# VH-VL binders against AP-3 complex subunit mu (apm3), part 6

Target 1, 249 residues: AP-3 complex subunit mu (apm3), of Schizosaccharomyces pombe (o94669r175to423)
Amino acid sequence: TNEFFIHVLERVSAVYQPNGKLAFGTVKSDMECKCQISGMPLLLLSLRPGTKLGNVRFHQSVNLKRWKQHPDQIEFIPPDGKFTLASFQTDFATQKSLPVVVEAKNKLDGRFEVRIRNTGKKSVENLKILITIPQALKSVTVTEGNYIFRASKYTHMEEGILEWSVKKLAWTSPALVLTGFLAPLKKDANSTEESSSYSKLEHLDLQYKLQGSTLHNFKVESLKMLNHPDKKSYKGVKHTIIAQNVSFR

## First folded at step 16 (VH-VL)

Design u6 (from s4 with light chain S30Y)
Fold by ESMFold2, fold request of step 19:
Structure u6 (fold): chain C 249 residues (1-249), chain A 123 residues (1-123), chain B 105 residues (1-105)
Amino acid sequence: as target 1 above (249 residues)
Amino acid sequence: EVQLVQSGAEVKKPGATVKISCKVSGYTFTDYYIHWVQQAPGKGLEWMGRVDPEDGETYYNQKFKDKATITADKSTDTAYMELSSLRSEDTAVYFCATSLGYFYTSGEYFDYWGQGTLVTVSS
Amino acid sequence: DIQMTQSPSSVSASVGDRVTITCKASQGIYKYVAWYQQKPGKAPKLLIYAASSLQSGVPSRFSGSGSGTDFTLTISSLQPEDFATYYCQQYSSYTFGGGTKVEIK
């Protein structure tokens, strides 16, 4: 039906310092395409001038000679249907920040609190907050979403991962809150006797999906059909950020 | 560098009230718990209480719950402790100290301290 | 509440000596112990956190160990600037030990 679709997927991994600032991060990106143009079209995809793709691997159909001469232009003859045009890696951009902010505090008497906010301009989807629980967990309350505790299989300490899932976090939403209570510490590692002291949580991870945004100033400027320049075709370009491994340490 | 600057020494009569300030610079103020610690003359350290400047939540040592009122003003990055109904046994140096409030950080030990404020209560 | 019993209350030592200070919690506190140094007329200074982690800028002659209820601060080779009072603290509910004054022998 004479259409070409490009889905740019940016998979981000990041580690944030104790003060909340980025320590390091990487983005692994794929340009996933779907070709619904009949015949054997010769396509020229133009990116924002000056665009650099790091550690790029192209589909076999790409004219590598043109790429070497003009790194912001990708010339290719697409196969029918779905294919991956390019895969590349970039460092985490300082131009934009991830929109999910987490404020997580150890309170008193084994209580802890995790607050999440969306500081962006678009809804965040499939949010998961993974909290490392170093000892037994008594109870959890959430203002929204669901939770599950996945105990460690091979320890005697009842440690595990508390997973808090929120299907959608709108940018206009108030902060969502998880409140949890840890069991008291044991008097020693092998005791069943309880202390009046409590574990302190030290680390959490995030996973989520963000539609319609990009971490880099990556932009598809145009798609032209070189062997039929007057023939009209429609392009659709979609961007998705997948936060896979976002840690706070 | 994180810095905690406390108000100056105070001399008070029994029954009076004193308010000590602790101004924080060098970090984001609302990222800290602000603690207060008493050291009586020739004695050790005793924790009095803390405040979370972000929401004003406080937690007090039971000994000081009727003596001290701890507050924070995030518009000026300053914590306060008010001591009421002063008696001679309240004569001490009072320190403010910080701990990071986020548990994905290094914990609630007191990493930075003010220089201390001497409060003397005498007739 | 959790009490921290610190021993000894004082130590007489010479420059170069190895000094060991112990702290016992009345209940299990895992590794949530800090050690502070205080010189006369000065605020306490953090040395060790999480029982054994050295604070930035603290000389490596200071070390901490322990878990559960029994904790130790060690000064491997005492220096002139180390004559001070040392406090342990559990920071689950913020109780200090009674202090150990390290004095010139």
Scores: ipSAE 0.069, ipTM 0.611, lowest interface PAE 6.5, mean pLDDT 84
Fold by ESMFold2 at other seeds, fold request of step 19:
Structure u6 (fold): chain C 249 residues (1-249), chain A 123 residues (1-123), chain B 105 residues (1-105)
Amino acid sequence: as target 1 above (249 residues)
Amino acid sequence: EVQLVQSGAEVKKPGATVKISCKVSGYTFTDYYIHWVQQAPGKGLEWMGRVDPEDGETYYNQKFKDKATITADKSTDTAYMELSSLRSEDTAVYFCATSLGYFYTSGEYFDYWGQGTLVTVSS
Amino acid sequence: DIQMTQSPSSVSASVGDRVTITCKASQGIYKYVAWYQQKPGKAPKLLIYAASSLQSGVPSRFSGSGSGTDFTLTISSLQPEDFATYYCQQYSSYTFGGGTKVEIK
């Protein structure tokens, strides 16, 4: 028919301090499109006024002269089907807060607790919490989802990553909890006897998707067909945030 | 920035009870474990116990579990230690100290300390 | 319980001397050791955590090493302000060593 689809993907890499303060972060974004308009349409995509696309790379068909004069307008002749119209970067300091809050504590006698909740207004999808296990993991329980322990190094199979997976974290859900227990340390360097001391966890990583949300004030305002102004076209726009490398130091 | 302010010195009779306060400012109170440490006159440091202000969970040194009761009041950002049935050997300086409870800080070493509270037990 | 045996109990040293303080754990504690400095009438001050990590604001003449059961604190060139008592602590269950008093002589 005469449809044009735009999927704005924002991929986040961030490091957070324990108090929730951002230490640093980047957002790498793509405008992925699917053209179902016949002929050779000349399209004008208008963005929210004032939009800045940092370090932008455009599809070959984009009129760069027009963009330099009008940075919130992208003029192009799309190829048929799927293509990437633009790839760009935005500063994370101007972004909305990410909605998944994690509180992770070392407790008594090798016990640790990881609590997660969704402070946003949309469900979080494909949530993974990756916990670095420095020695040996004794047991795990979760209030929801599943977990898998993945050995990270053959030479020391006790080390690894505990992966906690939650398919969907609704914004109305109570906090979800993982409780785990680490094995005791050895009494001394050469002993096989167990100490009353335990390893302590130090690292946590987070991955997830958010549909229908954007970190920046980026918005597609309109799509016009310049060479056939009498023809109407349908545009569909969706936004997805992919939290890809979100770490707690 | 972060400050731990303890209540003032106390002079008590044997058999009495004392309650020492430790008020935390400059940071989120519930992010920290609050520890108590005894230092008898001319002696070293001895850990007594801790509380997690988030849920009130406590962990005591066996030596002190019948002597000390550690609590936290998150409405006033204040931790307390109550010493019961005081004896002359309880004469000491008592410190509060914090450790960050989140495990991404490389452990539970004591990064902030109160000024200490001298408790003197004499007849 | 995990005992921390600290030695020496005291050391007499001059400004500029290298001072080494040792601490032995009765059981393996990996790197979960902190070192504190305490001056008379004051609260302890954190110097070293995780056996070898220097706390912010602590002079580089202080260093820590060790893993497992044997740990050391070294002051590479003693300064007048370094005369104090030093304590090791294992923080898996929070036991302190007996202390080392560093005195000028």
Scores: ipSAE 0.069, ipTM 0.615, lowest interface PAE 6.7, mean pLDDT 83
Fold by ESMFold2 at other seeds, fold request of step 19:
Structure u6 (fold): chain C 249 residues (1-249), chain A 123 residues (1-123), chain B 105 residues (1-105)
Amino acid sequence: as target 1 above (249 residues)
Amino acid sequence: EVQLVQSGAEVKKPGATVKISCKVSGYTFTDYYIHWVQQAPGKGLEWMGRVDPEDGETYYNQKFKDKATITADKSTDTAYMELSSLRSEDTAVYFCATSLGYFYTSGEYFDYWGQGTLVTVSS
Amino acid sequence: DIQMTQSPSSVSASVGDRVTITCKASQGIYKYVAWYQQKPGKAPKLLIYAASSLQSGVPSRFSGSGSGTDFTLTISSLQPEDFATYYCQQYSSYTFGGGTKVEIK
């Protein structure tokens, strides 16, 4: 019961242009902790030498004077249980590429395909693909996972949302495919007559989780208990990337 | 940046076949649909068909389905259009053009065009 | 099969004039219209996509409007380099309009 756990979470939001270039991206990072150390420990968390936390907000227990002098060291007295030790932001443009690659194509006569692959070296979890559907959807098939369609009257938007969910996408998996058929456009706003023209895919979003990876090469080097130097404590460190809002437009 | 370079002008006899090439450079070839457009002398533009270079899937204007065969070779980044059983009314400039094959935004317009290939059918 | 009826077939105008070109689709096509400029001996050049979005590098005197079946290209102040033929295109199934030749007097 003399343990301290650190979970480093990196939350990514990005927008990609149709040509595949990154238009904008941010990474919001949190150090989420759980303290199971008895007493009132004074802890010193040491990061990889030279580590710089930009735009950081600390838990109120952090000794800011110490941190300003030694930016790779964080001194604090943790509360019992779960708390957030630090939150910081970085520019996504300086980071590694995200592993999930998506190709969305219109075919003729309202047919469309969405293909996804994992180009990384670790499995992607809780993959969710959100496809904006301009009017109505006739049918959908998927090679794996589940889908749900929310029509425009339930989204508070002009368009509906097709959500495709996949629990796990291994890096060794073949590409996964969603095939769908869009409804024809109407001749005018008050008509039930159909045009021979079709809605097209306009917008696609991704969400997913990637365990055991970090964008910043962020590393916890050590954790020491300053006020009881003879006592040992166990530390566990876990890294997770959450692709929170990755858009293709 | 993106460049479409077509094969040179051709003079053919009635009944012959011609194969026009369109080489794409500057971007990944399989990211684009490749379209073909006819412009007869003094006339407007008419869409003929398209190919997806990734899997070879084609769609044709019904008018040209028995005249034109559109293909793509992703090993050479080149699309082709073959016109068969040429007649004098097939005399035209033929353009290739691209549209993005994925990452939709409000439509699939033609943003890059080849220089055009004049095919003259003369007895 | 979606027809695009483009009007007028030609127009003569002076430098500085406002020129309006229309296209009517035979069926609803939402905003899936592009406009192209073609000069003699050259390939077409994209001006407007999605009915009203201006392509990068195109002068702001060009504008587009419309939705559904009725679409318009406007040149707010005609310049000498605007002598060309203009085409609308619906890109649900890629039909072009007949073209409009703009002649500078």
Scores: ipSAE 0.062, ipTM 0.604, lowest interface PAE 7.0, mean pLDDT 84

Design u6 (from s4 with light chain S30Y)
Fold by ESMFold2, look of step 17:
Structure u6 (fold): chain C 249 residues (1-249), chain A 123 residues (1-123), chain B 105 residues (1-105)
Amino acid sequence: as target 1 above (249 residues)
Amino acid sequence: EVQLVQSGAEVKKPGATVKISCKVSGYTFTDYYIHWVQQAPGKGLEWMGRVDPEDGETYYNQKFKDKATITADKSTDTAYMELSSLRSEDTAVYFCATSLGYFYTSGEYFDYWGQGTLVTVSS
Amino acid sequence: DIQMTQSPSSVSASVGDRVTITCKASQGIYKYVAWYQQKPGKAPKLLIYAASSLQSGVPSRFSGSGSGTDFTLTISSLQPEDFATYYCQQYSSYTFGGGTKVEIK
């Protein structure tokens, strides 16, 4: 067949400050391809003019001389089947915003709330919120989705991870809420006597996928087969943002 | 930069009321709890209460529950503390301070402070 | 209510001395302790949070330790600008220690 598929994956690592400001963020991107073109096609992939591929590593088939002269053009002879054409780093400016907004507060008497909303224009899929419980979880309720508490078996505290899973968060949905209650602290390390103080939440991690969006201006303008210019040679381009190391600390 | 600017010093008679303001700039006002702290002359610090500017929820030190009323106006990014039925022992410097309302800090320590407002109660 | 017993109430010290200040909580407070420095006529300034975490811009000669009920603040080599009053605070219900005045010999 005469098909070539390109999947651009943007994997996000980020740490957010309490005020919602980005403290640190990087995007590691891969251009994953599947070639179903017979023969030895010589392909020219043209990107949006001005596209910069930071710290790029190319598949061995890429003509590096062509790329040095025209950095938005990638000439290559693809292997059959699946391969990675390029791996690169895309700048994540401090003003960039991910579409999932998290608000999490410690309230009175051990109560806490985690609120999640989608500010983007696309549905968010496979949302997972990992909440670090420093000591003693009493109870939890959620407006949507499922949760499970996994206790740490290697600590001497009653700590663990509360995992909240939501299959889909539409951009038109109201905010989703998890409400939880933490138990009182112990009076001292060697006492069963309880304090009037409560544990506080300190850490939240976020995982999700976002189809059909990109964090930066990345666009495939064209794909041409140089040794057979009469053939139409590419089938589709897909973009996915994967949030896998997004922390709120 | 985050700044907390308090209203100026006040001299009051016993039995009067005073309202101290604390204007916040340099952050989103509703992200932080606003606390009030008393420091009597030559004495230590004593926490009086807090308000969550997002919903108006308050939490008071029992000692000050009948003395202080803490409020926040998110339209002006300003917190207030009203002290009623002033007595000479209410003479002190009063500070406002912020703590993060979001749990991904190590809790609710006071990271920013106002300059303090001296309230003097004398006959 | 959770009491914070801070000692000593004052320390007379010279530049270069090591100064150690202690706080004991009447109930378990895990790591929810902050330390503040206050100079006369000024607002307190945060030095340490979460028992041992150094606030940004605070000199590394300041350090904190402890968990549960017993906490310390240490100034490894006292400087002229460190003469001040120091307060511990538990921030589960916001009580302060009585303060420790560090003064020049």
Scores: ipSAE 0.145, ipTM 0.640, lowest interface PAE 5.6, mean pLDDT 84
Fold by ESMFold2 at other seeds, fold request of step 19:
Structure u6 (fold): chain C 249 residues (1-249), chain A 123 residues (1-123), chain B 105 residues (1-105)
Amino acid sequence: as target 1 above (249 residues)
Amino acid sequence: EVQLVQSGAEVKKPGATVKISCKVSGYTFTDYYIHWVQQAPGKGLEWMGRVDPEDGETYYNQKFKDKATITADKSTDTAYMELSSLRSEDTAVYFCATSLGYFYTSGEYFDYWGQGTLVTVSS
Amino acid sequence: DIQMTQSPSSVSASVGDRVTITCKASQGIYKYVAWYQQKPGKAPKLLIYAASSLQSGVPSRFSGSGSGTDFTLTISSLQPEDFATYYCQQYSSYTFGGGTKVEIK
């Protein structure tokens, strides 16, 4: 009917140092909208006072003069259906901590262990843990979820990415554990002889979605129809954090 | 500031037992392995073993498996090494050291060291 | 297990000299080599890890190279504070080289 929907997506890229300190991070955000208001409504979207949208690009319908004067107000005439109202970037260093914590260790005799837990206040969805495997992988077990080993295109069985998938990680759950075993190193590049030494794992990546949470102090305060101020309209606002490229290096 | 502080020097008689402590501060104790290294007088370094403080799992150099017992107490952030049936050849400085066990460390090199504990075995 | 053969056992050198220390593993260890400096009565100090990576706070005159079985520590211009004993270590299963004492000539 006469409805307008806003979906704020925050896409996170981050690199963490071995000591757990953030080395680099960005949040790229999009305001995806769906307009089901008839006529040519002139809409005013008000954000939390003092909000600054970094490196913003607006839909062509946005009144840039008003935005220059009032950077927390966005005036526009939406097209029917789906469109992107704004794309912007925020500094990750001023954001809340990401909720998924990973502890990954090389253990005895080629054994390795990856532990994950959710330190937030909401469940994490579609969690994927991508583990770079530098040598042959013998075996893997997981306490929950599924795994797939995807070999490199240049090797059939030795190098690749181990993907561990977990549908849902509740904030109250105990840590989930993946345990794996690596094959021993070769004595040299041209030998089939095995060393008494084992590969050490060096890299992993995370991907997941977190519904109903935001990293930024971004809030939609109101949506008003300026050319028909007595008409009632409905807004629905949804926030999703997409951890897309989170690395431990 | 990250610190590994070891217990003080010990003088023991042959056949005795000694327990050396290594208290860790400035780190989350359970994130790192604790290693022990022997240095006999005028000699080089020799790795003795390690413990994972999170679950107590140990890995020993075969040479020391019947001499040393390595433990960790995560309630006090302290690792221990007990040397049994001491002999004169056990006279040495003993170091504790930490390594990060995280995947992206290129392995388990020893980034922090305790000050060392001299154990002297004299009749 | 894996032996680390370090040479030379000692080096007599002057301030400003280039010093090269080598370490050979009995089996392939990829890049899992660290180098440590130890002064008399002190704990070892990490200089190099992963064969060639310089630890933070270590002067750039120190460098490491090698892969597989043959590894090298180089001090490009020896300083008075560099007179010490140096150890290589493989950390796949934790063995040290015999050490190299760098002495003033």
Scores: ipSAE 0.031, ipTM 0.590, lowest interface PAE 7.5, mean pLDDT 83

## First folded at step 17 (VH-VL; from u3 with heavy chain G107H)

Design v3
Fold by ESMFold2 at other seeds, look of step 18:
Structure v3 (fold): chain C 249 residues (1-249), chain A 123 residues (1-123), chain B 105 residues (1-105)
Amino acid sequence: as target 1 above (249 residues)
Amino acid sequence: EVQLVQSGAEVKKPGATVKISCKVSGYTFTDYYIHWVQQAPGKGLEWMGRVDPEDGETYYNQKFKDKATITADKSTDTAYMELSSLRSEDTAVYFCATSLGYFYTSHEYFDYWGQGTLVTVSS
Amino acid sequence: DIQMTQSPSSVSASVGDRVTITCKASQGISKYVAWYQQKPGKAPKLLIYKASSLESGVPSRFSGSGSGTDFTLTISSLQPEDFATYYCQQYSSYTFGGGTKVEIK
């Protein structure tokens, strides 16, 4: 017993411009803890000096006066078992890029292709690619995973979202490909005849999970028991990135 | 800054072949389709064809399919158009132009243009 | 074969005039129309994309409208630098209109 576990979850929302630069990004983070230390431990969690916890909300057990004076130190008496120690926001760091690269092209004759690959060094999990479809699909094929088309009920053009799901994308995997074909446009607004023209696809979103990585220079430096300083305790720290809204404009 | 620099003006005799180059700088060459556009003297613009530099896939306007051969060289970031069996009717300015083909950008119109290459066919 | 019929072929106008140029597609092309300006001896310059979206750096006196088959470019108050030839283009398969020369009265 006498163990304390910390799981740092970083939930990412980002928008990328056509040139590949980040236009906008936020990271909403939680420190989820599990306390298996007996008694009433008074704990001091020290973060890497200079760490900023924007818009932070702490568990009610946190000594806010100490944190106000020492913003990289969190003093608290934990409840037994699982609890959330802090919820906060951090800025997206530009030198740490997200590992999923997307190449998605409109082709002639209503064909389109979406290629994805993992440029990182860790597997990407629960990958979902959401493709906005502005008119009827004819067909879709994928090299791996599954797809489903969710039509919008509010459009005469049969628009909707094509969802492509991949359970795991290893960094050693070749690029995965989705190929699709759109139905032609009508020759005019009042015709049932089809033209040789096609809509162009304009929107793509990603969702996924990445274990063991962080987007910032965030680090738990130490955990000390202040009311029993010579008592040993084990700490475990785990990081997970959840990309939940990553858009390409 | 993205730039498309075309090879210089050419004067050719009927029956000759010409190869026009279009060197691209300031961006990743394989991210763009490279198009070729003809403008005959006193005439409008006419699309001739395109190449995807990533895989070499080409599409041609039927009018030019037996006249033009469009290629791309990823090692030099250069696209080429070869015009064969030149006739006086082929006298024109030839432009290269780029479009960004990624559908999440919705920008498949021609963003960047070369300066144009005048090809004159005279006997 | 999607044809773009552009009219008029030329316009004589004075500085300050409103100029309207139209393109008609032979088939429905949604919003996939661009407008270009070309001055003598120069490459075309993009003005409008997606039928009505103004390209960065283009003066606000230029505007576009339309969807389906009928499209319009409008110059609300013609300036001396606007005397040029204008082209529409559908970019589903890259057909240009015949052009409209805007010239000084």
Scores: ipSAE 0.067, ipTM 0.617, lowest interface PAE 7.0, mean pLDDT 84
Fold by ESMFold2, look of step 18:
Structure v3 (fold): chain C 249 residues (1-249), chain A 123 residues (1-123), chain B 105 residues (1-105)
Amino acid sequence: as target 1 above (249 residues)
Amino acid sequence: EVQLVQSGAEVKKPGATVKISCKVSGYTFTDYYIHWVQQAPGKGLEWMGRVDPEDGETYYNQKFKDKATITADKSTDTAYMELSSLRSEDTAVYFCATSLGYFYTSHEYFDYWGQGTLVTVSS
Amino acid sequence: DIQMTQSPSSVSASVGDRVTITCKASQGISKYVAWYQQKPGKAPKLLIYKASSLESGVPSRFSGSGSGTDFTLTISSLQPEDFATYYCQQYSSYTFGGGTKVEIK
């Protein structure tokens, strides 16, 4: 039981423009650790050379003098058990794209279609797609997963949010499809007579979890025990991307 | 910058067929619906139909359903409209235009237009 | 089958005049109206979308208003380059109005 575990969590906030270009994106990251090493180990965690940790906040055990001299090295004496070693921001990598691609189109006659696929190399977990519905929703079908509609009680147009949940989106799967139909607009606000016109949908949000991937070239290169230099590295490193605030506007 | 370039003017006899092209550049071709619009001499604009280049789905104005065939070739980023059984009243300028169909935007208005193609039908 | 009735069909105006063009839809279309400007021999150019939103690069003298069935394009102070034909369009099913030709008085 001389084990040390690191879980790097990357939480993504992003807004995409209609043409698919990123308008805004941040990644807020945490290094969550669990120490099961006896004694008072002096550890040196080395990151990929040149790594920059933006707006970093370290655990109290970190030697800030060494970090200022070598910003890709983190020297510390860990507490027993679970702790957060560092919290920081990283740039949203321009060389990487998020693996869930959504094509969401307004069709004619109140029909709309949302297609999702996974362009990565690993399965996406707990996918939720939230669609703002500005008027009454007639029907929905999905090729996979579940949906619910959370209606607003405060609008004349029966507005709400349609949530589509998919437990797992495999990277080899064909695109999954949601098809929906809006009810027609009314000829005026007080009429029971229906128009042949429909609202255009304009808002979509994503949430999901991706294990074993990172958005940038962040890498733990090594973990050494400085006060016992003959011992092997005792690292276990896990990476998770959490897309929790990704919207299209 | 998005650009739509249409094929050149055509002169045809009644009963003939014409195929007009609309090549798109400066953006991903499959992100846009491609529309076709007729403008007869001295007249207003009339929508004819559209195609989704991603899957080839089409929708036509009922007036033109038996006149026009709209297609897209995503390997060449080009949309086509074929007009069959031409008559003199088909003499018009024909425009292609694009719209975004994505519902995270609420704008299926026509934001980019081709230069127009004059088709003249005379015996 | 949504009809767009555009008026007037033409207007004679001087530089500096305020010009108002209206469109009436035969059925409610929310704010899904666009306005286009077309000069002779040229393709139409988008001015206004969602009834009141200015397209990028369009001068602020152009404005749009309306919702439901009644829509208006206003040019607050007509300039020499504004002499053209203007079309409204409902873009739920793509019906254009008949056009309004703005001519030099």
Scores: ipSAE 0.118, ipTM 0.628, lowest interface PAE 6.4, mean pLDDT 84

